# Ledger of designs, part 13: VH-VL binders against p08169r482to628

Target 1, 147 residues: p08169r482to628
Amino acid sequence: LLCGVSDGKQRFDLSALARHSELEQNWEAVDGSQREAEKKHFFINICHRVLQTGQARGCPEDAAVCAVDKNGSKNLGRFISSPTREKGNIQLSYSDGDECGGGQKIITNITLMCKPGDLESAPVLTTSRADGCFYEFEWRTAAACVL
Key: E = the ipSAE of ESMFold2; O = the ipSAE of OpenDDE; V2 = 0.75 times the mean of E and O plus 0.25 times the DockQ between their complexes.

## First folded at step 6 (VH-VL; framework fv_namilumab)

Design s1 (at its last look DockQ between E and O 0.85; V2 from the best seeds 0.00; counts 0 for: pae E 8.6 > 2)
Fold by ESMFold2, look of step 7:
Structure s1 (fold): chain C 147 residues (1-147), chain A 120 residues (1-120), chain B 107 residues (1-107)
Amino acid sequence: as target 1 above (147 residues)
Amino acid sequence: QVQLVQSGAEVKKPGASVKVSCKAFGYTFTDYYLHWVRQAPGQGLEWVGWINPNSGGTNYAQKFKGRVTMTRDTSISTAYMELSRLRSDDTAVYYCARDEGYSYGFFDYWGQGTMVTVSS
Amino acid sequence: DIQMTQSPSSVSASVGDRVTIACRASQSISSYLNWYQQRPGKAPQLLIYAASSLQSGVPSRFSGSGSGTDFTLTINSLQPEDFATYYCQQSYRIPYTFGGGTKLEIK
């Protein structure tokens, strides 16, 4: 399972959140900051690289999460690990992003929480580490509910 | 008042290189991407590529990869486009143009254009 | 590459007329379509961005519409300064591409 997880008792499938063609659009989040002039836009795909369209058109080809601001675009992590179960939720960890000082590469974690009946919600940024090397999102969605 | 001022016309022989400059006025140079767009005489517009003046990062149309280099000098708010191994079909007016760097990709201010003529 | 097709290639019209110019993308570009006016010997000037948003200082007789693959630029009540060449341009993905242009001529 590359886009799902099973713990032997319960099965989960995130594929409803994946965007595969340019007729679709990436999921999007903005920095929760109150500063409009410094807004950072995040383009997110699930189990797939971001679609390089619209505001994400300059994103690195292999990014599964991409940050865009006035300074350009950054790869915030690639889809190279399957989702896992984490304390009753589903975690998707995108790693091997762009370099971010000290030779480190950016990692992004997405925590998906069951919200029955809602496949249209969006991820929310919860952590942006000051060194620029780690990002966290939370996402309440029906896709995170047991099948 | 935003203004982009380009270097003067150039006449070159096939096989040579040309370097066109674009100096920015009236705004923070590093906040906006600069694009290069060319127009052959009597023809339409063709996108050459962009530079992010803040990072120096570039992206070129495939047609020009290997022959174009875009650079900038942030200390004088100036961008450059160099095109090498010139041939007669490179004869065109070359424009620099500003956009928001990542938003809708529209070109709100243009330089006056630099005519590059390639002939034997 | 996304191909942009403009029609017509040329239009003859009189002052006061209404003109519509079409632009078609070879694939969906959402609303990432911009329009430019170019007078002879001058650089292009932005008219419309994001399919329908007027650039600052552009007269309200210009309007844009469309989404997906089919877009139009409309000029109501033509003025003498409107006789120029018009280009559409997609900014949905690189390489950015322009339509072939529509030359608006006085009849």
Scores: ipSAE 0.008, ipTM 0.648, lowest interface PAE 8.6, mean pLDDT 88
Fold by ESMFold2-Fast, scan of step 6:
Structure s1 (fold): chain C 147 residues (1-147), chain A 120 residues (1-120), chain B 107 residues (1-107)
Amino acid sequence: as target 1 above (147 residues)
Amino acid sequence: QVQLVQSGAEVKKPGASVKVSCKAFGYTFTDYYLHWVRQAPGQGLEWVGWINPNSGGTNYAQKFKGRVTMTRDTSISTAYMELSRLRSDDTAVYYCARDEGYSYGFFDYWGQGTMVTVSS
Amino acid sequence: DIQMTQSPSSVSASVGDRVTIACRASQSISSYLNWYQQRPGKAPQLLIYAASSLQSGVPSRFSGSGSGTDFTLTINSLQPEDFATYYCQQSYRIPYTFGGGTKLEIK
């Protein structure tokens, strides 16, 4: 199973969050405070690339996190580092996104928090750095609970 | 008033390349995606690809990858489609069309079309 | 690629008739379905987007319905200018694909 983490005493399985079919949809987060014309929609997938369907149809084929707004799509991360566990939460890091200036590429971090019984809640944007090079999301989900 | 104006008809030999232009009027050029759609004589519509005029990003139908290149010049609000290694079955009217790009991807305005004839 | 199938390929009708055209997608496309009208020698024109939304300036006799895989365009009380070819199109996945067209002819 490639879609999990273990600390030797507890096991976690993120496969329930993977979306791999046109019958499913990407996970979506939006910035709640943005005006509609400036609003970014964030499409996220776990253990799989973003599905190129609906509003995400123009996302790069190798993106695992993609932002879409009126100006088009941006790749916010192509690769997932090994998931880690910190203070009871699971940390995911997506690197090698699009160029964002100064020779840097976009990085996206997601913090998964245990919420028993909930596999329907979506990630929430918590940080969008002013230079456009870093994004953070929080996601409360049963997939982050100990098995 | 929104308008897309395309370049004139072209006649090419097999193996040549053709570059069709589409100039936008009456709106902010970088706010809308532009698609290219072709129609062979007496046949239906076939999607070629799209360009995001803001980023320059493109997406092409698999059939045309390696032969088509879409570009734009924001200073003159003009998009281009270049098709290389032309074959007789590339004979068609080529349309540019404006897409809202964001939500549903519908073509609200179309250019008048450019007839490209490929013959010996 | 998503295949779009229209039926019928042609239909004969008289002014004042109600005409229905069907469009079927080879897989679910939600409501990402658009309808275009093409008059001879002219570029296509948008009629309906998002399966059922009437484009501004298009007469109310045109309506669209459906979701998923099965979609319908209805023209109530046909007018002389409605004799044209109609195309459905999906914009759910790249490549965008069109139906084969339905030619609406005078009976």
Scores: ipSAE 0.596, ipTM 0.847, lowest interface PAE 1.7, mean pLDDT 88
Fold by OpenDDE, look of step 7:
Structure s1 (fold): chain C 147 residues (1-147), chain A 120 residues (1-120), chain B 107 residues (1-107)
Amino acid sequence: as target 1 above (147 residues)
Amino acid sequence: QVQLVQSGAEVKKPGASVKVSCKAFGYTFTDYYLHWVRQAPGQGLEWVGWINPNSGGTNYAQKFKGRVTMTRDTSISTAYMELSRLRSDDTAVYYCARDEGYSYGFFDYWGQGTMVTVSS
Amino acid sequence: DIQMTQSPSSVSASVGDRVTIACRASQSISSYLNWYQQRPGKAPQLLIYAASSLQSGVPSRFSGSGSGTDFTLTINSLQPEDFATYYCQQSYRIPYTFGGGTKLEIK
């Protein structure tokens, strides 16, 4: 699998967002929609599994995105598909997460949008479907800009 | 008040199994991970594993995988640790300990310990 | 696994003394370091969590500091009940690991 995408003459490389070393830290998504007592923490890695460190230490080994709360950790999707170019942005879809009912497995979509010069901002949770089977994140990052 | 109460001391032969219980009081049992930590006589502390009382999910130290089984009965707020194929170096005080949660992962409450002696 | 090394392994001090115990991790553990006190014949008790946060009910003479790989537990003005064994513990990565302990004895 590639950690980038080409669209015609335009090339995109997401490698700068990938955390490979256990000495590094996962990205933690921003979610201001819930009270602290009920809040889930979302850990994301790009083109790589979530590092099992810190608050993500209990996350499943194969999870590229992981949700953690007082009830435990959940695999929200795996990196099993390369990024694609969609409507001027980069789309990353993590699938084959934990089972969420009816034989369905959790899927997480991450839309990466170009923000020149910014490699520090965190992804933002934009959608958490009521059935727990689907999540969406938006991420404004320089990594989503054309090379 | 939070309290963890463990079962009494055990004496086992090598090759046998032991099952230690830990009953939780004063809090919602399923809201906190429960860890097991052991201490050989005169030695330090050794992490054995954890159980998520809500899901029943477990995580064992590699050293004990294949020999340890952690379970729980939510109806009586009780966790169990079973260690099989016992050997002399399994002789230790076994503690259950409550994890504060998904934050920094510290043990804020401990059981009184269960002495397990393995001798021929 | 992350190795935790405590120093010293034992220390003698008097009531009223200031004592410092060191804990070093083989790799960075951020602030995922906890300190426990264990009195003879008793279960460990939490003193400090997240490297520097004092557990409720623990006397203020106990304090923790450090981040990354080097951590310190400090006991100001030792009291008779402080003579015990102290352990650091990392919770950064599975498996959780403990330091070898520091036995604080009365001089």
Scores: ipSAE 0.847, ipTM 0.931, lowest interface PAE 0.5, mean pLDDT 95
ESMFold2 (binder alone), look of step 7: mean pLDDT 93; pTM 0.951

Design s10
Fold by ESMFold2-Fast, scan of step 6:
Structure s10 (fold): chain C 147 residues (1-147), chain A 120 residues (1-120), chain B 107 residues (1-107)
Amino acid sequence: as target 1 above (147 residues)
Amino acid sequence: QVQLVQSGAEVKKPGASVKVSCKAFGYTFTDYYLHWVRQAPGQGLEWVGWINPNSGGTNYAQKFKGRVTMTRDTSISTAYMELSRLRSDDTAVYYCARDEPYSYGFFDYWGQGTMVTVSS
Amino acid sequence: DIQMTQSPSSVSASVGDRVTIACRASQSISSYLNWYQQRPGKAPQLLIYAASSLQSGVPSRFSGSGSGTDFTLTINSLQPEDFATYYCQQSYRIPYTFGGGTKLEIK
């Protein structure tokens, strides 16, 4: 899987967001719904699987988006598609996550928006569908700006 | 009270398979990961892998991939570890141990251990 | 894999002594370090988790310290039941790994 997007005129390289070393941290978003026993932590990697360190140590080996709470880890999707352009933004789609009922598997979408100079911001959870089958994140980052 | 109760000792020939069980009592079976740790006679502790009883998801140490299979039956709160193509150096006491996933990964309760002897 | 090194491999001591056991990780594991006690023929028992937290029911003479790569287990005023083998264990990264053990023997 390539870690770039090209629309023929502009090119984008997401490699700066890929975390490969166990000395690096996964990207993390938190579910603010309830702080204590119900809190979910979302661990995300770009063009690479989630690093199995700290609270993400129990994440599946093939997960690129993983949710962890008191009941363990859940695979929210693998990095099985290349980034695409959508309305000026970069979209990542992670599919083939865990079963979520009725023969469906979890899908996660991340929308990357250009924010010049910022490579250390984190993704923000914007949608958690009630059936547990779909998650959406927004991420403002310089990696989404034209090279 | 929390208890993990394992199946009895096994004696196997090289090349055979062994399946060890670990039955959980006194807590919600699906709330904790179950790990398998082995100890050869007179040696230290070696991690084999873990299973998430809620999802059935597993993670195995590289050394055992292809030979170990971990499963569970939630209706009887029991986890299983099957090790195939046994070698004499697989002779060890095999322990199951409980780990809370959203924690520092410590084993607060252990099974009593199952001695697996592999000899000709 | 993260390598865990314990020192010493064995120590001889008397009842009432203070004993320290060291554990070193080959890379930083933050505070994901646990200590277990094992008596001959028995399963290991958790003593300390998260480097310094005493497990419920464990005597206060046991304490743990350290973070990152260097950790210590201390037994203040040894009791007869403390003669056992002690293991450190990291749970920061899969695979979980254990130290080689420290056998605490009667002097």
Scores: ipSAE 0.241, ipTM 0.741, lowest interface PAE 3.9, mean pLDDT 88

Design s11
Fold by ESMFold2-Fast, scan of step 6:
Structure s11 (fold): chain C 147 residues (1-147), chain A 120 residues (1-120), chain B 107 residues (1-107)
Amino acid sequence: as target 1 above (147 residues)
Amino acid sequence: QVQLVQSGAEVKKPGASVKVSCKAFGYTFTDYYLHWVRQAPGQGLEWVGWINPNSGRTNYAQKFKGRVTMTRDTSISTAYMELSRLRSDDTAVYYCARDEGYSYGFFDYWGQGTMVTVSS
Amino acid sequence: DIQMTQSPSSVSASVGDRVTIACRASQSISSYLNWYQQRPGKAPQLLIYAASSLQSGVPSRFSGSGSGTDFTLTINSLQPEDFATYYCQQSYRIPYTFGGGTKLEIK
């Protein structure tokens, strides 16, 4: 899997965010729900599938974004599309997740924003659509800065 | 209250397939993962795989990929493990076991086991 | 795959003894470690989960400790019904893997 973006004038290398080793951990985000029964933990990887470790051990083998709650794990999308540029930010789109009703499958978008010097920040959930078919995350990271 | 009841012993020839059932009682079948673990005579425990009865999603140990299929029927609260192209070294007691699946993985209830003997 | 090494493979003890069984993971598994007891001809039973949490209905003489790679099961005052085989198991990563077992025998 290609783990970079070229803007013609600029290049971006996302490999610093990719977690390959079983000694590493997934990137994590948490839903702010009040009840534990409704609380979701999100496990995310870049240019690689989610590592099946810890709470993410039950995640599908092809998931690159996975949600875990009391009802089990859900595939929120595979990393099948190349990263794209959107108004100065890098957008990652994960598609072909689990069925979510109406013949649709879950899609997740992650917007990467440049934050110089920071490779340890985590993604933040910004949208969880009521129908369960769409998720958005924002992530401020040095990997989104021009090399 | 909670009980997992497995099908009876099977004797198969090499190359055949076997399908073992595990019927759940005393809890909501779709709320817990079900794992399959085997134990060859005089040997230790070996994980085969799991199924999420709610989604039907499965995960198999690499050693069994291509030979094992796990399914479930939610209308009768029953999980199945089918192992094909049997070899003599597949002779073992096969257990189903319940796992909460959300936080820590652990097997709080086990079926009584099904002896599968593969011999000519 | 994470390899689980149990020691000793067997131990002989008397009623009233304090018995300790060790379990080592080939890489860190945090606290995702469980202990099971298996009596001859029976299915395994859960004793301890999450390294140190005692399962409901299990006698308080059983305790677990450890994190990362090194774990211990302790039986504080051995009773006749405790003679069985004990297995550790990691649930940190698939495939789930078990230790080789420790057979606890009457001395």
Scores: ipSAE 0.375, ipTM 0.795, lowest interface PAE 3.3, mean pLDDT 88

Design s12
Fold by ESMFold2-Fast, scan of step 6:
Structure s12 (fold): chain C 147 residues (1-147), chain A 120 residues (1-120), chain B 107 residues (1-107)
Amino acid sequence: as target 1 above (147 residues)
Amino acid sequence: QVQLVQSGAEVKKPGASVKVSCKAFGYTFTDYYLHWVRQAPGQGLEWVGWINPNSGYTNYAQKFKGRVTMTRDTSISTAYMELSRLRSDDTAVYYCARDEGYSYGFFDYWGQGTMVTVSS
Amino acid sequence: DIQMTQSPSSVSASVGDRVTIACRASQSISSYLNWYQQRPGKAPQLLIYAASSLQSGVPSRFSGSGSGTDFTLTINSLQPEDFATYYCQQDYRIPYTFGGGTKLEIK
């Protein structure tokens, strides 16, 4: 699949989550635990780089996950590793984000969970590690349901 | 007092390169994006690109990719724009301008401009 | 690229007049529109950002309105120092683009 996961007997098509045109919007999550002055907005795309629109206009051209706050934009992942399955869910890993200290680069994981009939829900931030080097999101979507 | 101070006017021949500087005063250099905008004589404004002084990340207008390089030196709060393989239609005043970059990308302070003339 | 079109390209007015300048985007840019004033031989100066927010230090006779594709800059009771060229600019997406400018000249 050009934009999907195959685990032998089952296939998952993620193309419905990919946003391509200037008229579309990125998927967005917000860190609700931060004060407004330090709040990060997370812009995410599937099988495509982040669209450079609105607050995401400053995102790196090769970012697939991007965080924007008052200090600018950060690349939270440039490459999508091969998607995997864990306990019926689809796991996406993005690597080679910006440097986060100590020679480490940011990585982001997104867990897609099957929600039949729902292609309009958005990712939710579940983990923001204190060192700034690791982010996790959960996303409930029909794209994670078996074809 | 926020101020952006640019280097002086340059006269170049076609095919040459020019490097313009923009030194920031009165604010934390790494807290704001810096853009380069040019204006040919009697013409309107054209965006060239921007640099994040904190990360060094750059983004250039497609028209200038391969010919423009933006850099910065945080130790002296100075940004640079180098434009190579100059053509007569690159004759313009080049401005640097400051942008917070978070919610909005407006240019709240501008340098005085650097006239770059490309002629034989 | 988002194309920005200003109208008119020039307007003649007298001190005390109310002047409006229009700016149209080729696609919806929400409220990501800024207005600049450029006096002859000078760098541009920010007047309005986010379509309607007045920049600190800018006289209250300047106001901006609009959203989506259609935007207006209004100068209520024109002053002598207002004779300049005005530019709109979108910051919705890269590349940033400017309107062609509107020259405000003495009648």
Scores: ipSAE 0.064, ipTM 0.713, lowest interface PAE 5.5, mean pLDDT 87

Design s13
Fold by ESMFold2-Fast, scan of step 6:
Structure s13 (fold): chain C 147 residues (1-147), chain A 120 residues (1-120), chain B 107 residues (1-107)
Amino acid sequence: as target 1 above (147 residues)
Amino acid sequence: QVQLVQSGAEVKKPGASVKVSCKAFGYTFTDYYLHWVRQAPGQGLEWVGWINPNSGGTKYAQKFKGRVTMTRDTSISTAYMELSRLRSDDTAVYYCARDEGYSYGFFDYWGQGTMVTVSS
Amino acid sequence: DIQMTQSPSSVSASVGDRVTIACRASQSISSYLNWYQQRPGKAPQLLIYAASSLQSGVPSRFSGSGSGTDFTLTINSLQPEDFATYYCQQSYRIPYTFGGGTKLEIK
């Protein structure tokens, strides 16, 4: 897996978003639920599996996106497609998550949007499909800017 | 009131298997993880593994992989730990313990323990 | 695996004493540290969770402090029922691991 996208003279480097030390923390998004017991915490890593630390300690070993709530952890994507460019943004797709019904497995998409100077922002959940089979996140970050 | 009740003491020969049960009372069985922790006579505490009673998913300490199996029966709110190919150094009290499995993780309620003695 | 080291391994103390027990993790565990008390022949009992949160029903003379790698359990005014073995435990990463224990003995 390449931790970047290249298109001729334009290059994007996602390595700044990769967390691969037990001394680091996963990227985290939270759903809009007001009660803590009802919230899902989403742990995400780039070019690496989710770090199995803190609230993510029970996440599957091969998850790159993991949802955690009071009832346990769920794998939202076991492998990642190579990053692609789509309308100036970077697209990441995680597939082969846990089964969600109808013979389907969970898929998660992340859209990275350029925000110059910002490497500290976190992904935001934008879609949680009612059938539980599809999740979308948006992430505004300098890592999505052309070098 | 919350309570974890374990099966009685067992004496086994080396090479045998033992299956210890832990029955939960006073809470929704599927809302909490159950861990197994052992303690050899006069020694400290050692984590064996956990089971998520809701999903049936398990995680085991590397030392026990291939010898331990954790299962549960939600209809009777009971968790099981089976340890095979027993050795004399498996002699210990085996505890089950309840963990929220969310936030910080901690064992708020423990079973009374089951003594497993392995001798020739 | 995260190694948990307790010191001292034993302490002799008198009723009314202030006792401190230290626990060190081999890597940062944030505040994912718990303290348990074990009386002879009994199952362990939770005293402190999340480094400093007192479990319901536990006397206020028990307190926990620390974060990262260094943690302390303090018993402010030792009572007769406090003579027991104390264990720290990390829940930051699987496998959960325990310190070697500290036996609190009557002087």
Scores: ipSAE 0.631, ipTM 0.865, lowest interface PAE 1.6, mean pLDDT 89

Design s14
Fold by ESMFold2-Fast, scan of step 6:
Structure s14 (fold): chain C 147 residues (1-147), chain A 120 residues (1-120), chain B 107 residues (1-107)
Amino acid sequence: as target 1 above (147 residues)
Amino acid sequence: QVQLVQSGAEVKKPGASVKVSCKAFGYTFTDYYLHWVRQAPGQGLEWVGWINPNSGGTYYAQKFKGRVTMTRDTSISTAYMELSRLRSDDTAVYYCARDEGYSYGFFDYWGQGTMVTVSS
Amino acid sequence: DIQMTQSPSSVSASVGDRVTIACRASQSISSYLNWYQQRPGKAPQLLIYAASSLQSGVPSRFSGSGSGTDFTLTINSLQPEDFATYYCQQSYRIPYTFGGGTKLEIK
C-alpha cells in the first residue's frame, strides 16, 4: 500500500495514518443513519491491510477497507489506485472490492483534508450509494497537509 | 426454541474423511455465524473455524487449513464440517456453536456434539 | 495466536463458598472475553460474554470482570450444580482461543 503522495509540486506523507500491528486499532467510521443494531461499521487502514481485530476480525485478509454488519463482512477495496490531488485535498481510491451486482465490484473513495495538528480524527462516511457499489469518506487530518 | 442438532457418532480409519452436520432450529439460519470447536479426550476446547451461512464465507484455523471444508445448505438450515486425511489425534467431540458474528463473538447456543473416533 | 492462561487449573470448594477463577491473555483483547461452563458429558454453555455481561437465564451468582489482559469469573455462594469445568475464551482475533480450563471439584 502507498504511503507517499506527490503531484510533482507538493508532497504528502500518509504513513502517520498507517496501523501496522494487531496491538493497534483500525480507523473506524459508522453509518449514523441506521439504528444501532443495524449499523455498518467501516474499518479502514492506510498503507496497510485492515487489522483483523475486534469487530474486524472476520474481514478478508486482503481488505484495505472493510464493512461489518450483522450479515457479515464485505471487502470494500483491496487495490489503492494512484492518489490524486483535487482542489488541495488528497483523493485516495480503493478498488476491486467484493461483487455488488451487475458484474460490478465495490469502490471506496476517501477525501483527506488538511487539518493542522490533528492526527487523531477518524474518517466519516459521506456517501453510501443505494446499489451498494460505491462508498465515500471524508477525513480531516494533519497527514493531508503539505510537507 | 433455538436448537442445534448434530449428526451421530462416527468411527473412521486413518486417512479417511468425516463429514459432520449441524441443523439449526428456531431462528433465521442466515442471521448467525456457525463455528466448529473440538475437544479431544481429556483436553480442552480448540477452535476449528467458522462459516457465515448468509455468504458461504469461511475462516479456518491454520492447523486445519487444507484438511477442513465448511459448507452450508440454506434450504435445510444445515451446516457441514468435513475433515479429511484423518489422523488418530483428530479423535475428539466436534461441536457446532452459534455466534451473532457482529459484536463480541460469543457462542450462545451449542450443538450436543459429535464423537469422531479415528483408529485402525 | 493469543494465548489464554487460566488459574488455577483445579480448585476444591464447598457449597456456599465464593470461588474466583482468573484468565490472562498474552496481549490486550479489550473486552472480547467470554466464559463457558461445561458439565461432564455435556456441551459447553455460555455464562458471561463481553467480559462482564451475564447471559440470559444464567444465575446472578455468576459475574465477570476485567478488561485488556486480566479477567476474573466469580461464583458467589457455590451451588451443587456448579461443580464443572470453566473455560475462558477470547474472540478479539482469529483464531479464537480458549484457556486450558479450571475444574471445580467437591472439597
Scores: ipSAE 0.514, ipTM 0.831, lowest interface PAE 2.3, mean pLDDT 88

Design s15
Fold by ESMFold2-Fast, scan of step 6:
Structure s15 (fold): chain C 147 residues (1-147), chain A 120 residues (1-120), chain B 107 residues (1-107)
Amino acid sequence: as target 1 above (147 residues)
Amino acid sequence: QVQLVQSGAEVKKPGASVKVSCKAFGYTFTDYYLHWVRQAPGQGLEWVGWINPNSGGTRYAQKFQGRVTMTRDTSISTAYMELSRLRSDDTAVYYCARDEGYSYGFFDYWGQGTMVTVSS
Amino acid sequence: DIQMTQSPSSVSASVGDRVTIACRASQSISSYLNWYQQRPGKAPQLLIYAASSLQSGVPSRFSGSGSGTDFTLTINSLQPEDFATYYCQQDYRIPYTFGGGTKLEIK
């Protein structure tokens, strides 16, 4: 399943979180730990690139996670290739983002946690490493619950 | 019911290390951040850092960077804070505290505290 | 780091009084401010989060207000169990920082 994960006993279908239409909006998070002048808006899509709509129009065409502030846009990672499961949660890793120094490229991890009945909540930024090379989000959603 | 239970009081010599544990009950351990906050006798609260029990990711206050290490063991729902190269001014009650991590960084449940005394 | 300043550092009051405690941030933190109560010998307890949201199980005599840099915790009709130390805390920017505390003493 391209847009899903299976551990051999339980299946998860993430397609409910994937947004494909120009009439839809990307999932959005804002950095709550940064002061207002340094806040970034994060645009995220699941199993699909970021939609080129609204503030995300400036995002790279191959980004699946994109950060936008008044200085422009930054690619925080390309398409997910292999969602994994750990302790009942789903781990998504986005790799090959923009260069961040030291020969490294940005990696973004998203932890999806089961929240029954909730397909409307958005991801929350939980980690922004000081070197700018690693971002982590948590997302509580019914899409992470066992089918 | 949600509860955080910490290990007992420790007395250490300057230069030693201490490892405090915090065991979680009554909720899914990997669904909430755990923070460590300390309080010297008669003084206020000071944030040390947090751990994401799901990923193992950590963030520490700059003051403690290089001396503190936070880890967890998900099989027993326990988080650990190890502070090395102890000084007398590290004498404090160390609390673990739970954070929803969804939108805000407030601490809704706290452990009972672990008194760490550093003396010669 | 964002500096949090509480005033007063101590206040003497009687049961039934209305008490206000102030907290000031060194820069704007929007509404990312929390209030905790610490009774002697106990761990802190969350009272208010997001500047004005009352934590479940906390008595309605506690209320919070403010945004930006200036915040207030109000206790209407003080009760005996309210004699404790109160701390504000910002979660706007890492590192999270606390005010110096306000000790509420019996008059």
Scores: ipSAE 0.005, ipTM 0.507, lowest interface PAE 16.1, mean pLDDT 84

